VHH binders against RCC1 domain-containing protein 1 (RCCD1). Designs and how they scored, part 27

Target 1, 376 residues: RCC1 domain-containing protein 1 (RCCD1), of Homo sapiens (Human) (a6ned2)
Amino acid sequence: MAEERPGAWFGFGFCGFGQELGSGRGRQVHSPSPLRAGVDICRVSASWSYTAFVTRGGRLELSGSASGAAGRCKDAWASEGLLAVLRAGPGPEALLQVWAAESALRGEPLWAQNVVPEAEGEDDPAGEAQAGRLPLLPCARAYVSPRAPFYRPLAPELRARQLELGAEHALLLDAAGQVFSWGGGRHGQLGHGTLEAELEPRLLEALQGLVMAEVAAGGWHSVCVSETGDIYIWGWNESGQLALPTRNLAEDGETVAREATELNEDGSQVKRTGGAEDGAPAPFIAVQPFPALLDLPMGSDAVKASCGSRHTAVVTRTGELYTWGWGKYGQLGHEDTTSLDRPRRVEYFVDKQLQVKAVTCGPWNTYVYAVEKGKS
Below, E stands for the ipSAE of ESMFold2; O stands for the ipSAE of ESMFold2 at other seeds; V2 stands for 0.75 times the mean of E and O plus 0.25 times the DockQ between their complexes.

## First folded at step 11 (VHH; framework vhh_7sr4_2)

Design t2 (from q1 with T107D E108A; at its last look DockQ between E and O 0.36; V2 from the best seeds 0.00; counts 0 for: pae E 10.4 > 2)
Fold by ESMFold2, look of step 11:
Structure t2 (fold): chain B 376 residues (1-376), chain A 124 residues (1-124)
Amino acid sequence: as target 1 above (376 residues)
Amino acid sequence: EVKLVESGGGLVQPGGSLRLSCAASGFTFSDYAMGWYRQTPGKQRDLVADISSSGSTKYGDSVKGRFTISRDNTKNTVYLQMNSLKPEDTAVYYCAAEFSDYGLPWDADEYDYWGQGTQVTVSS
């Protein structure tokens, strides 16, 4: 064992396949709680039905619908259909394995290849938090896709530093801080002002002049964070995952009559709900196809973001965690199952005098790394 | 206005067949998961079957092998073919809809839109 750290991972949200997620029994956990006490976890990667945990000692453990363990693991990336594992070899080379999720770590992988451990831009770690690089390969010349073909080459001139996959799209951050997107676009998740798909990486022109430090991709939405702490967010908003006005819906499924669906001048889709007492409809946004600037309460600066299928989580420079979007499994961490169309701080960490350093979302759950205040 | 209208229910002998239909309007049908749930008085709605926007399906344990869900995106309609009907299949059957981006909703609480229901009665 190398070294035990003072921080811990916490989990909340959906765990209906038995994924480890704190203290919950049954199908969901509504408040953050610590997991794997005394284990030095450096990577958490979650899909809908299972979660992969990698320790600093190189142990990979699966929890949920998939089970198993392996050693010599440097990184892992989980999707519902496959598990990608980067393992240390006897020499300087690493072994990349791609497993079918239902038979992960048992029998033969679907595909395996030795890869070099070095990649362009590998001098910008995510501080003391887990800085997993999959699905981008260490050489930055390819990435792992959840759909066949699983191995996807990237042009070397992209100089990729980070790559994140949503349900139908990809975001790539390059060494200069520019963002590219491709894949499905019918929910505005590519950020180009259209709903058209892109087969090849396309630069987000709307972010020109800004240097991005982080990207995150959700089910049908996208987020990036600038080096100065500003949040840009776009895509689908029917569940409030963009923190933009959304349809008004009661918890019991009551619906709100709406007047019309239309597009505004920036290409975002504007819908109108039933009238107030004065008869005027209130606008809401179902789709935002251009990056929108999002202000956190009190003007806090963001440093990290992660997205699930229909929720968004952001870590601030001061170690706060904000969440918003669909919350019916408790994946927002507010001790309830309320969905939100505005950022709300997760009070658990403030109450416990913890500083959040990293967040990673599965589709319907949230995992958070935090340390005692006064540590970095 | 979102509207889900079930049809095709009725009285049938044990061992018989019915086909339920649910016509949908007021949303982009091809982006939604569609489902059938059933309910007897005083009980929660139980999953019968649902189908994602991409065509992936899930069935309740008691209906596997007997019921088939399908969808026709050109008609904005989801279907439930019910074969080998048993008296315990007697219930009100509800059509449900929800946005779909990672496959299927887990349970009834995730569905935002519901129809009024159609009665299916399987008698001795």
Scores: ipSAE 0.005, ipTM 0.415, lowest interface PAE 10.4, mean pLDDT 81
Fold by ESMFold2 at other seeds, look of step 11:
Structure t2 (fold): chain B 376 residues (1-376), chain A 124 residues (1-124)
Amino acid sequence: as target 1 above (376 residues)
Amino acid sequence: EVKLVESGGGLVQPGGSLRLSCAASGFTFSDYAMGWYRQTPGKQRDLVADISSSGSTKYGDSVKGRFTISRDNTKNTVYLQMNSLKPEDTAVYYCAAEFSDYGLPWDADEYDYWGQGTQVTVSS
């Protein structure tokens, strides 16, 4: 029999509780490192102190501050205090469980409920669709919340296909490619042009007329990707997670100086910081309350995005990975701990002739699935 | 503009007390970890104490039991109460701030914002 899946998972960033990310410094990994050779992982869900791995065979395994395992797992979603697990139940319905993370899957869950595994009468040709990936339940009629009540119904009219939870907000992508947000808005993470909170899902009017294919929610920022590969990003930018000029990096001028290179009259090259010629401080953006269009350096089209607490990762159609934002634990994957307010390609995958297919960020780390070039 | 302004430093005799204050502006104070570090010429900045947004604290070994860090989120101010001062406590004391969504920063290099410092001198 021929092997069908040549890909591997890689990890980098914070691992100070022993969560599996590869080798390196005891609490952080600065360059992508392969995980678990020969293990067929289909879902990675990471919190700050632990990571949940789900295999195609239905094994759930925890690494980090919690260690433990369980079987018959269809999906898992990790938050710092709570782990949501979707399992095969005793009947035709799936079983949604919520566990205290520290229980390590021993004893009884805090809460459990039978849920419908698929929407009645729906024909879903999406392949590896995001429908049914936690926190969105497979029926697309509810999602799991890290706060009680854990089961949160959604209006059927929303026709959700993806839902992502940030630290204080939610993003929903519907079947028509429209984006809704709700929750806390004090960091501009809802994208409505104000800092007001929203109790109920509210359509992002600024994206009207565009069809979105992907959403991602971070600590206090939001990303979506259009079906044509354009990136729209909004929210908090104190660490450069929006790829807009930040207070610290813009005032330091080091990153901007390298991008603002200019020639002297005799043809020699001089490095300049933005605003250095007139002595004015460089401008910065702390909060972006409306979606901003973001261009990648090579003009590449994006297909997937994921957000940590203060960093952003994007996969392109050609299998490249770009990261930006907070990097102090190596979560950007550039062999250093530099934070960036500009997208930077993670060269490890290019150097190894790998195509990135998926990315999922924990709060302070990044997990990546990649395959050898020429395979997909 | 982020601004951290230390005050309360000065000259004291051994065994004396001082209270340092650091007034902060230009960021949402309640979301930030705040810290005090000290430095003598030619040496690295050493942890004195820091305090998370939720009030969890960490102290340097040489000051534990003698110094107390506290914060007042309504005044955007962090304090350092320094008791039983010794000559080896002589240093410039710096206020630091960093967003920390999971506990306290690991070390000084993880703090992005610093004050200008206030001199504390302990001598007879």
Scores: ipSAE 0.041, ipTM 0.490, lowest interface PAE 6.2, mean pLDDT 83
ESMFold2 (binder alone), look of step 11: mean pLDDT 82; pTM 0.823

Design t3 (from q1 with T28Y; at its last look DockQ between E and O 0.42; V2 from the best seeds 0.00; counts 0 for: pae E 17.3 > 2)
Fold by ESMFold2, look of step 11:
Structure t3 (fold): chain B 376 residues (1-376), chain A 124 residues (1-124)
Amino acid sequence: as target 1 above (376 residues)
Amino acid sequence: EVKLVESGGGLVQPGGSLRLSCAASGFYFSDYAMGWYRQTPGKQRDLVADISSSGSTKYGDSVKGRFTISRDNTKNTVYLQMNSLKPEDTAVYYCAAEFSDYGLPWTEDEYDYWGQGTQVTVSS
């Protein structure tokens, strides 16, 4: 009864530096394209100009503006200027390396440090089932930052399980399902109801009493998914990346607009374009500084999320992929370059009878792991 | 609230010069790419010039070498110095702003905020 189904990675969106997303043609791919047939990839980490692929056999390969390969790789995390690599050593310790992207895997890293492994239980296999991936270190006592100091300690009482970095902020999910945020807050991406920055991890009080299972951080927005499948989303919405009403729905090119800002009861900004009292355009939300509950079509339960600079992707319990936000490079996967302020299912996977199991977004592209649906 | 206010337009003779300014408020100017676009009646807006948050510039082919974009982050202002003006430069010029997450190339569809425009007319 225990049958293995073949799985594959797919990519779509921006690939103008030659990143492996499709056949390598042009600057962008608008529909999911299968990648690297027959390669057992366990991690994809993408930045604007390059993508890192890690195999279960420990091979790291770079595609795009950076190229190269290395062995003994446990994990990798790509940012535009820096590549972090966790490599196995001959002993029990791992080596964390930080590379300048343009010289990645050649010459000397910018910085390197041995790190200790975390306890992983008695019988559990060490592998892809771990919660802590880069930028969170396996010990869950530190994370890697794209700026010096590259090694950033975390208070042990946080008991971090997942950590995600946006352009200016961080999200941390702890072992109890609580969410903390810190960093820049000027676009509401911290979720505390203010636009103030936070130097230290601060608990999201609005989510207390809920158990979160996933977090994701984008350019200036944030997402988390509860264990019951609810999506909470906050931050910047000028491109519809929160799936909340945007300026495009409240404005056309012929309307003389007067922008006015007011706040909802939950602290989100409400803006209106100019118009007659009786015919005033519908309100739109530019910034949402508190978590907002987001419903998927069909009432689907979410299990995983990932964010790019201005788009959001969510995987449902039944293996569907929904995307929304800025789509001008095709990173939403709908065979067009349309931006959306509402979730839309990526039909490619349904049409191919594939179950989506994982998603990871680069800033302007999307990578998806999917398996064939089982049939009897 | 975000405001982009253009100034410096007007009537000028061929071969003359103008300097456009765009004063910005309501956002962290240093985090945004700024651009100038122009629109001739009956045509789509065309890129004139843009400048990233780090100061990298890009120009439309028809203005390269004649126009210079610059920014002053202490005054929240972007400038367009227009030299050797031609009648073909006659258009409404718009200032635009977009968050520059990675210094990516810009198009009209990528900009978050737009000004109301200022008229530039070049006659003989």
Scores: ipSAE 0.000, ipTM 0.245, lowest interface PAE 17.3, mean pLDDT 81
Fold by ESMFold2 at other seeds, look of step 11:
Structure t3 (fold): chain B 376 residues (1-376), chain A 124 residues (1-124)
Amino acid sequence: as target 1 above (376 residues)
Amino acid sequence: EVKLVESGGGLVQPGGSLRLSCAASGFYFSDYAMGWYRQTPGKQRDLVADISSSGSTKYGDSVKGRFTISRDNTKNTVYLQMNSLKPEDTAVYYCAAEFSDYGLPWTEDEYDYWGQGTQVTVSS
C-alpha cells in the first residue's frame, strides 16, 4: 500500500499586517517558508491585508489585519474589506455570509442568505471534487460579489464550473471548457481584443476549439490553462505579469528575445525603446488584449495557475512552480525582490525535493502546498 | 507618452504655506497611486506623502500634521498643501506615479514614473 507523502503549506511575499507567511517577522518574506505545521488546510484565500485559512475540519482562521476564527466553515473567500464565508446549515442548504473584514468574525455579518446546494443530477466523476468553490456558489448558478448586491445570479445554460474575480473583472470556466469574461476591460483583461467593458459574460472566441481546465484572474490580467497543459495569458503587463517584454526591463537590456508570436497581429500594443543590446529599439508590450500562448522553460506542461495583483504563478504536471511578474515584496519566491517578465522556476522546492501540488496568490503574496517527493 | 508636471514651487518665508500641483497625462489617472518625494543635494529622496487610487494616504514622519495630499481625478491632478513650512523643507519636490491596486507603494523604488521636480525654498 502506497503511503501518503506528508505535505506542508509555504508562504512568501508581503506580510506587512502580520499575515502568516513564514518564520520571519517584518513586512515581507523573500523565499518560501513553511507555515501552520500539522494543520490540514484545504483553502487559503488571501487579500492584501489579511489571509483566511479553512481546514478540512471546518475551522476558519484569519491572519493579518483581521484576527478571528469561526467554525462550521465549508469555504471562504477574502477580498479587501469584505470576507465571504460559506457555512454548514442545519439542513441540506448552506449559509452564505458576508462579513466586514475588520469585524474579525465577531458580532453579526453584513448580510446572509441560505443558498441552494449543488444542482442535483449533475455528474460528479471526480468523486471528491467540489464544483462551486467561492466566489462560485455550490449550485453553480450564482456567485458572491465583494460589492452589493452580494448574490449574483448566473444564467443556468452557462453551466459554470469555476469562477474567478480579478480587481475589476470576472472569468468563468464552463463545463465544456469554454471561457467567458466580463467586467472592466480597460487593461485588456477581458481578452476580446478591445478595451471596452462587458456587462454580461462574453465567450472568448479566440479560445474556441480548445478545452480549458483552469482559469485565474489577477488585478488586471487573466490566465487560463488548457487540458493539454498550454497557458494562455492576457491583460496588463506593466510589471511583467504576462511574461511578455516590459518597458523597464527592455530599457535596462534585461528583456529576453521576443516571443515567436507575431507582435501587433493579435492586437497587442507593441512599443520600442532604446535599451536594446545592438542599438536597435527593444520592443515591449504594455497591454495584451487577446489571449497569448506562453511557453514555460523546457516545454513543461501547466496544470494549475493563480494570479496576484501583478504576478502569476503556475504549477507544472511534474510539480514544479514557476512565477513571474512583480516581485518587489518577494512574492515570486526567488530569494530576492527582482521583478521578472519571464517565467522562473522557484528553486526552493527543487532544492528541498518537494513537489508542488497547489498554489494560491494573494494580491502581493503567494501560498503554496507541496509534498515530499517519493524516494526511489 | 507619460508626463508628470509639477507646479506651485517657489520662495516662501518660514511658517508660510504653499500648494504644489502635479498634472498627469499619458495614463489612466484613476488607476494610479500618486506621491510626492523631495530631495536636497547629496541626500536620498525622502517620502513626503502619497495617496492611493482609493484615497488612502501615507505621510513622512517629518511632515505629518503639516502637509496634506489630495487628488482630483476629474482634473488628473494631485496636490500637496504645505503648511507651517520650515527651512528643513527646502528641497526639489518630485511627483511620482505607480499602478495602484489595494494599497500604497512601500518604497520609492516601486514608483515607475517621475516628474522633473519643482523647487521649494524656505528662507527668510
Scores: ipSAE 0.012, ipTM 0.478, lowest interface PAE 7.6, mean pLDDT 83
ESMFold2 (binder alone), look of step 11: mean pLDDT 83; pTM 0.838

Design t4 (from s4 with D109Y; at its last look DockQ between E and O 0.07; V2 from the best seeds 0.00; counts 0 for: pae E 16.4 > 2, placed apart)
Fold by ESMFold2 at other seeds, look of step 11:
Structure t4 (fold): chain B 376 residues (1-376), chain A 124 residues (1-124)
Amino acid sequence: as target 1 above (376 residues)
Amino acid sequence: EVKLVESGGGLVQPGGSLRLSCAASGFTFSDYAMGWYRQTPGKQRDLVADISSSGETKYGDSVKGRFTISRDNTKNTVYLQMNSLKPEDTAVYYCAAEFSDYGLPWTEYEYDYWGQGTQVTVSS
């Protein structure tokens, strides 16, 4: 197998507050562009108006509507209005800080608390603590919330290994690969078949028997990826973010569908408004309250997912990046501002002989880590 | 200042009808999803009905087929038509608004707004 290769971070989508997205100008970047500091970044966390970058040396840097820097940073999590930072303390404990975004890293945080790191048998000779990422705390017994109270305990029996927050809901992946959701549900984003809110973590029974490897939460939609590479997706689809047919995109493109009615029956498929009639490809779906299985083109296996407010990004086992959903700021990375209700490969990385290894979405932009392909 | 003002509540006999209205001001109404929620003492708020900025509707299981949500963007008003009322529908009904990002790049992200509530009592 090839040895590890040097990599870089790339960005695309909205940058109208001056967020770094490569060398871009103006408000938007429509094609992936390398970031200026991509060689030393190990964490990117983006909100609508600013992005937090954490380097391998522990430096936190903010770009966009918030600016500033801090040292000894282990992790950071950006939300609109609030920044959470996990810093090394003078002793063995870490310090969790919550900052108002407008005054981030200057003056006093809104709130701070020492947190106990998870126990490891002995120091890992390869490096630093390897507990989950914020908003899940390293002890896996609590998470940080963007709304007070900022420190939220988790029941010990949950044994959390990943936690993601959407605008109104939470997803938790446990050590056994089971998924829990809670919070607001009015767009079907909890995945329990109802629009009811849940005050406490509730197991997604529809996924029982499957082992999930990753979860992602968007503004009002949810994604998980199984160990075998299957994608399950649910919630809001007004912008095509579930890769299911949506009326809004069909209405925008109905001129093409009217022209396509002249195609013959041999293997041709046409998109039709009002697809509930006989022979229609699929009905329009605005809300999907149960997990739906999503196939990528050519049956590619997924390994990572990330969600923005109204878009979804997935990395395949072979290092391809697929995006779909709302794209009017260029956050889908296809050199245009087209929205899609189907997965589309981002050709830039294929054309540049790059393998995508990680993706993280802000609400209206996308950051990607990719490495040069090696020879067989 | 954002305001949501509910009206149309009251006392009604079982099987009767009420029409709730929620007048909104202080934000761009067409950018928001609107909803009705209800609460009885000692319980959390439950979704009754929700309507997206594009007009897609969702209903709680206990009211589906009996209640209809609608909106009038020219009057900045959301409505709840409540038919075939049952004693179990007795609650305080709240109007709520949630920002629905239409892809306008400079709009600020806002959290939910709630009205003060209007009492609906179904008594036999």
Scores: ipSAE 0.000, ipTM 0.186, lowest interface PAE 15.1, mean pLDDT 80
Fold by ESMFold2, look of step 11:
Structure t4 (fold): chain B 376 residues (1-376), chain A 124 residues (1-124)
Amino acid sequence: as target 1 above (376 residues)
Amino acid sequence: EVKLVESGGGLVQPGGSLRLSCAASGFTFSDYAMGWYRQTPGKQRDLVADISSSGETKYGDSVKGRFTISRDNTKNTVYLQMNSLKPEDTAVYYCAAEFSDYGLPWTEYEYDYWGQGTQVTVSS
């Protein structure tokens, strides 16, 4: 139909299995690189070794350790061992399939079930994210798990509208903007103030009274974004993925010591080199078991978040992308392999006059959708 | 610039002991799994031992019970204590490093970084 403002997908970070990140060389891309032009991608779902791309026309394509393709795809969700695919069926129902990732969509799925598609409902208040709805099923009465049983019912009273899976935990956002978590908790990723696991969805009491618009789950950390643009973050911080002080960056020399050399031996003043206050380690936070408010530079409002295994990415209302956490594969997009325990803007998009509209992180890489800025 | 430097190799009699060290620089040591591999002339490298970032260890079948891998994150160093050495332990020993979210090193062809090796010779 009518032409819309053009956009493109960009990738950066780990690509050692040949997954598409633009450059096509080596194991890593350190700066955002455009994906192939002319592809109308509406969903990107990345795992460690492969990435699933879904087009508006319903084509699913795998890149990396798996390279299959399929048609009539409405949505896809990639985990390392399993690929969930939502496909159009003969009637009004959709077909949910779970495939072994290595099968490349050949042969038979491991499991399949017809599901009723949800009528088009509420829009994302921060605009369209293009992230799709899996692992939450369209009926919002179940989700797909990467481990059997693949179909996991949800109590209808939860009224789920978004669900995200980390490596060992789940986050659920309900219709009222409340957040629930369950699963493994040993790194504080459930946000209840304990490290105990939860077998069933448990309301985050610390967020009561706030209306959340977005959730994201990483390897062992969790993020949510309020309707007013505030970021709450909790869980594991060994790599700086919470943007809180981390032991690794303090020990890696963020502190600069003074140095002096003394040439004279006649008692001239000797200037001393500085240090970490002799006998006192730099302060750090390894685990944050309660949601912590995170301020972006310049007070920017957040609208989207995504998490990898040890990094975090956030899109602002004005179309900027901030990243932090573990960066040794270039997944922070700063043209280097530096890890950060504070948010840093990805300058590539600013320099190219692009507005970031969506982000989705694989465990060790980052995919970004951006459009050209209008004239101003 | 990543650098792995092995040391501690040498000549030892059968039944003796030797301790290898591998000093690492150029990356955040505590985020990496570390491993020791060995190679004899004309053969491919064999796993000797590896240790995850969280301290979990694995050993090759021929060295289990005789060798111990350990790490000191404050010194960016991984060690291999080799006891009850046999002539078949004669090889060049290589240190390797790999980032892994799953706590195990990749196969030797997938390790990110390798050292230059240190010779261990076990003979009367």
Scores: ipSAE 0.000, ipTM 0.168, lowest interface PAE 16.4, mean pLDDT 80
ESMFold2 (binder alone), look of step 11: mean pLDDT 80; pTM 0.820

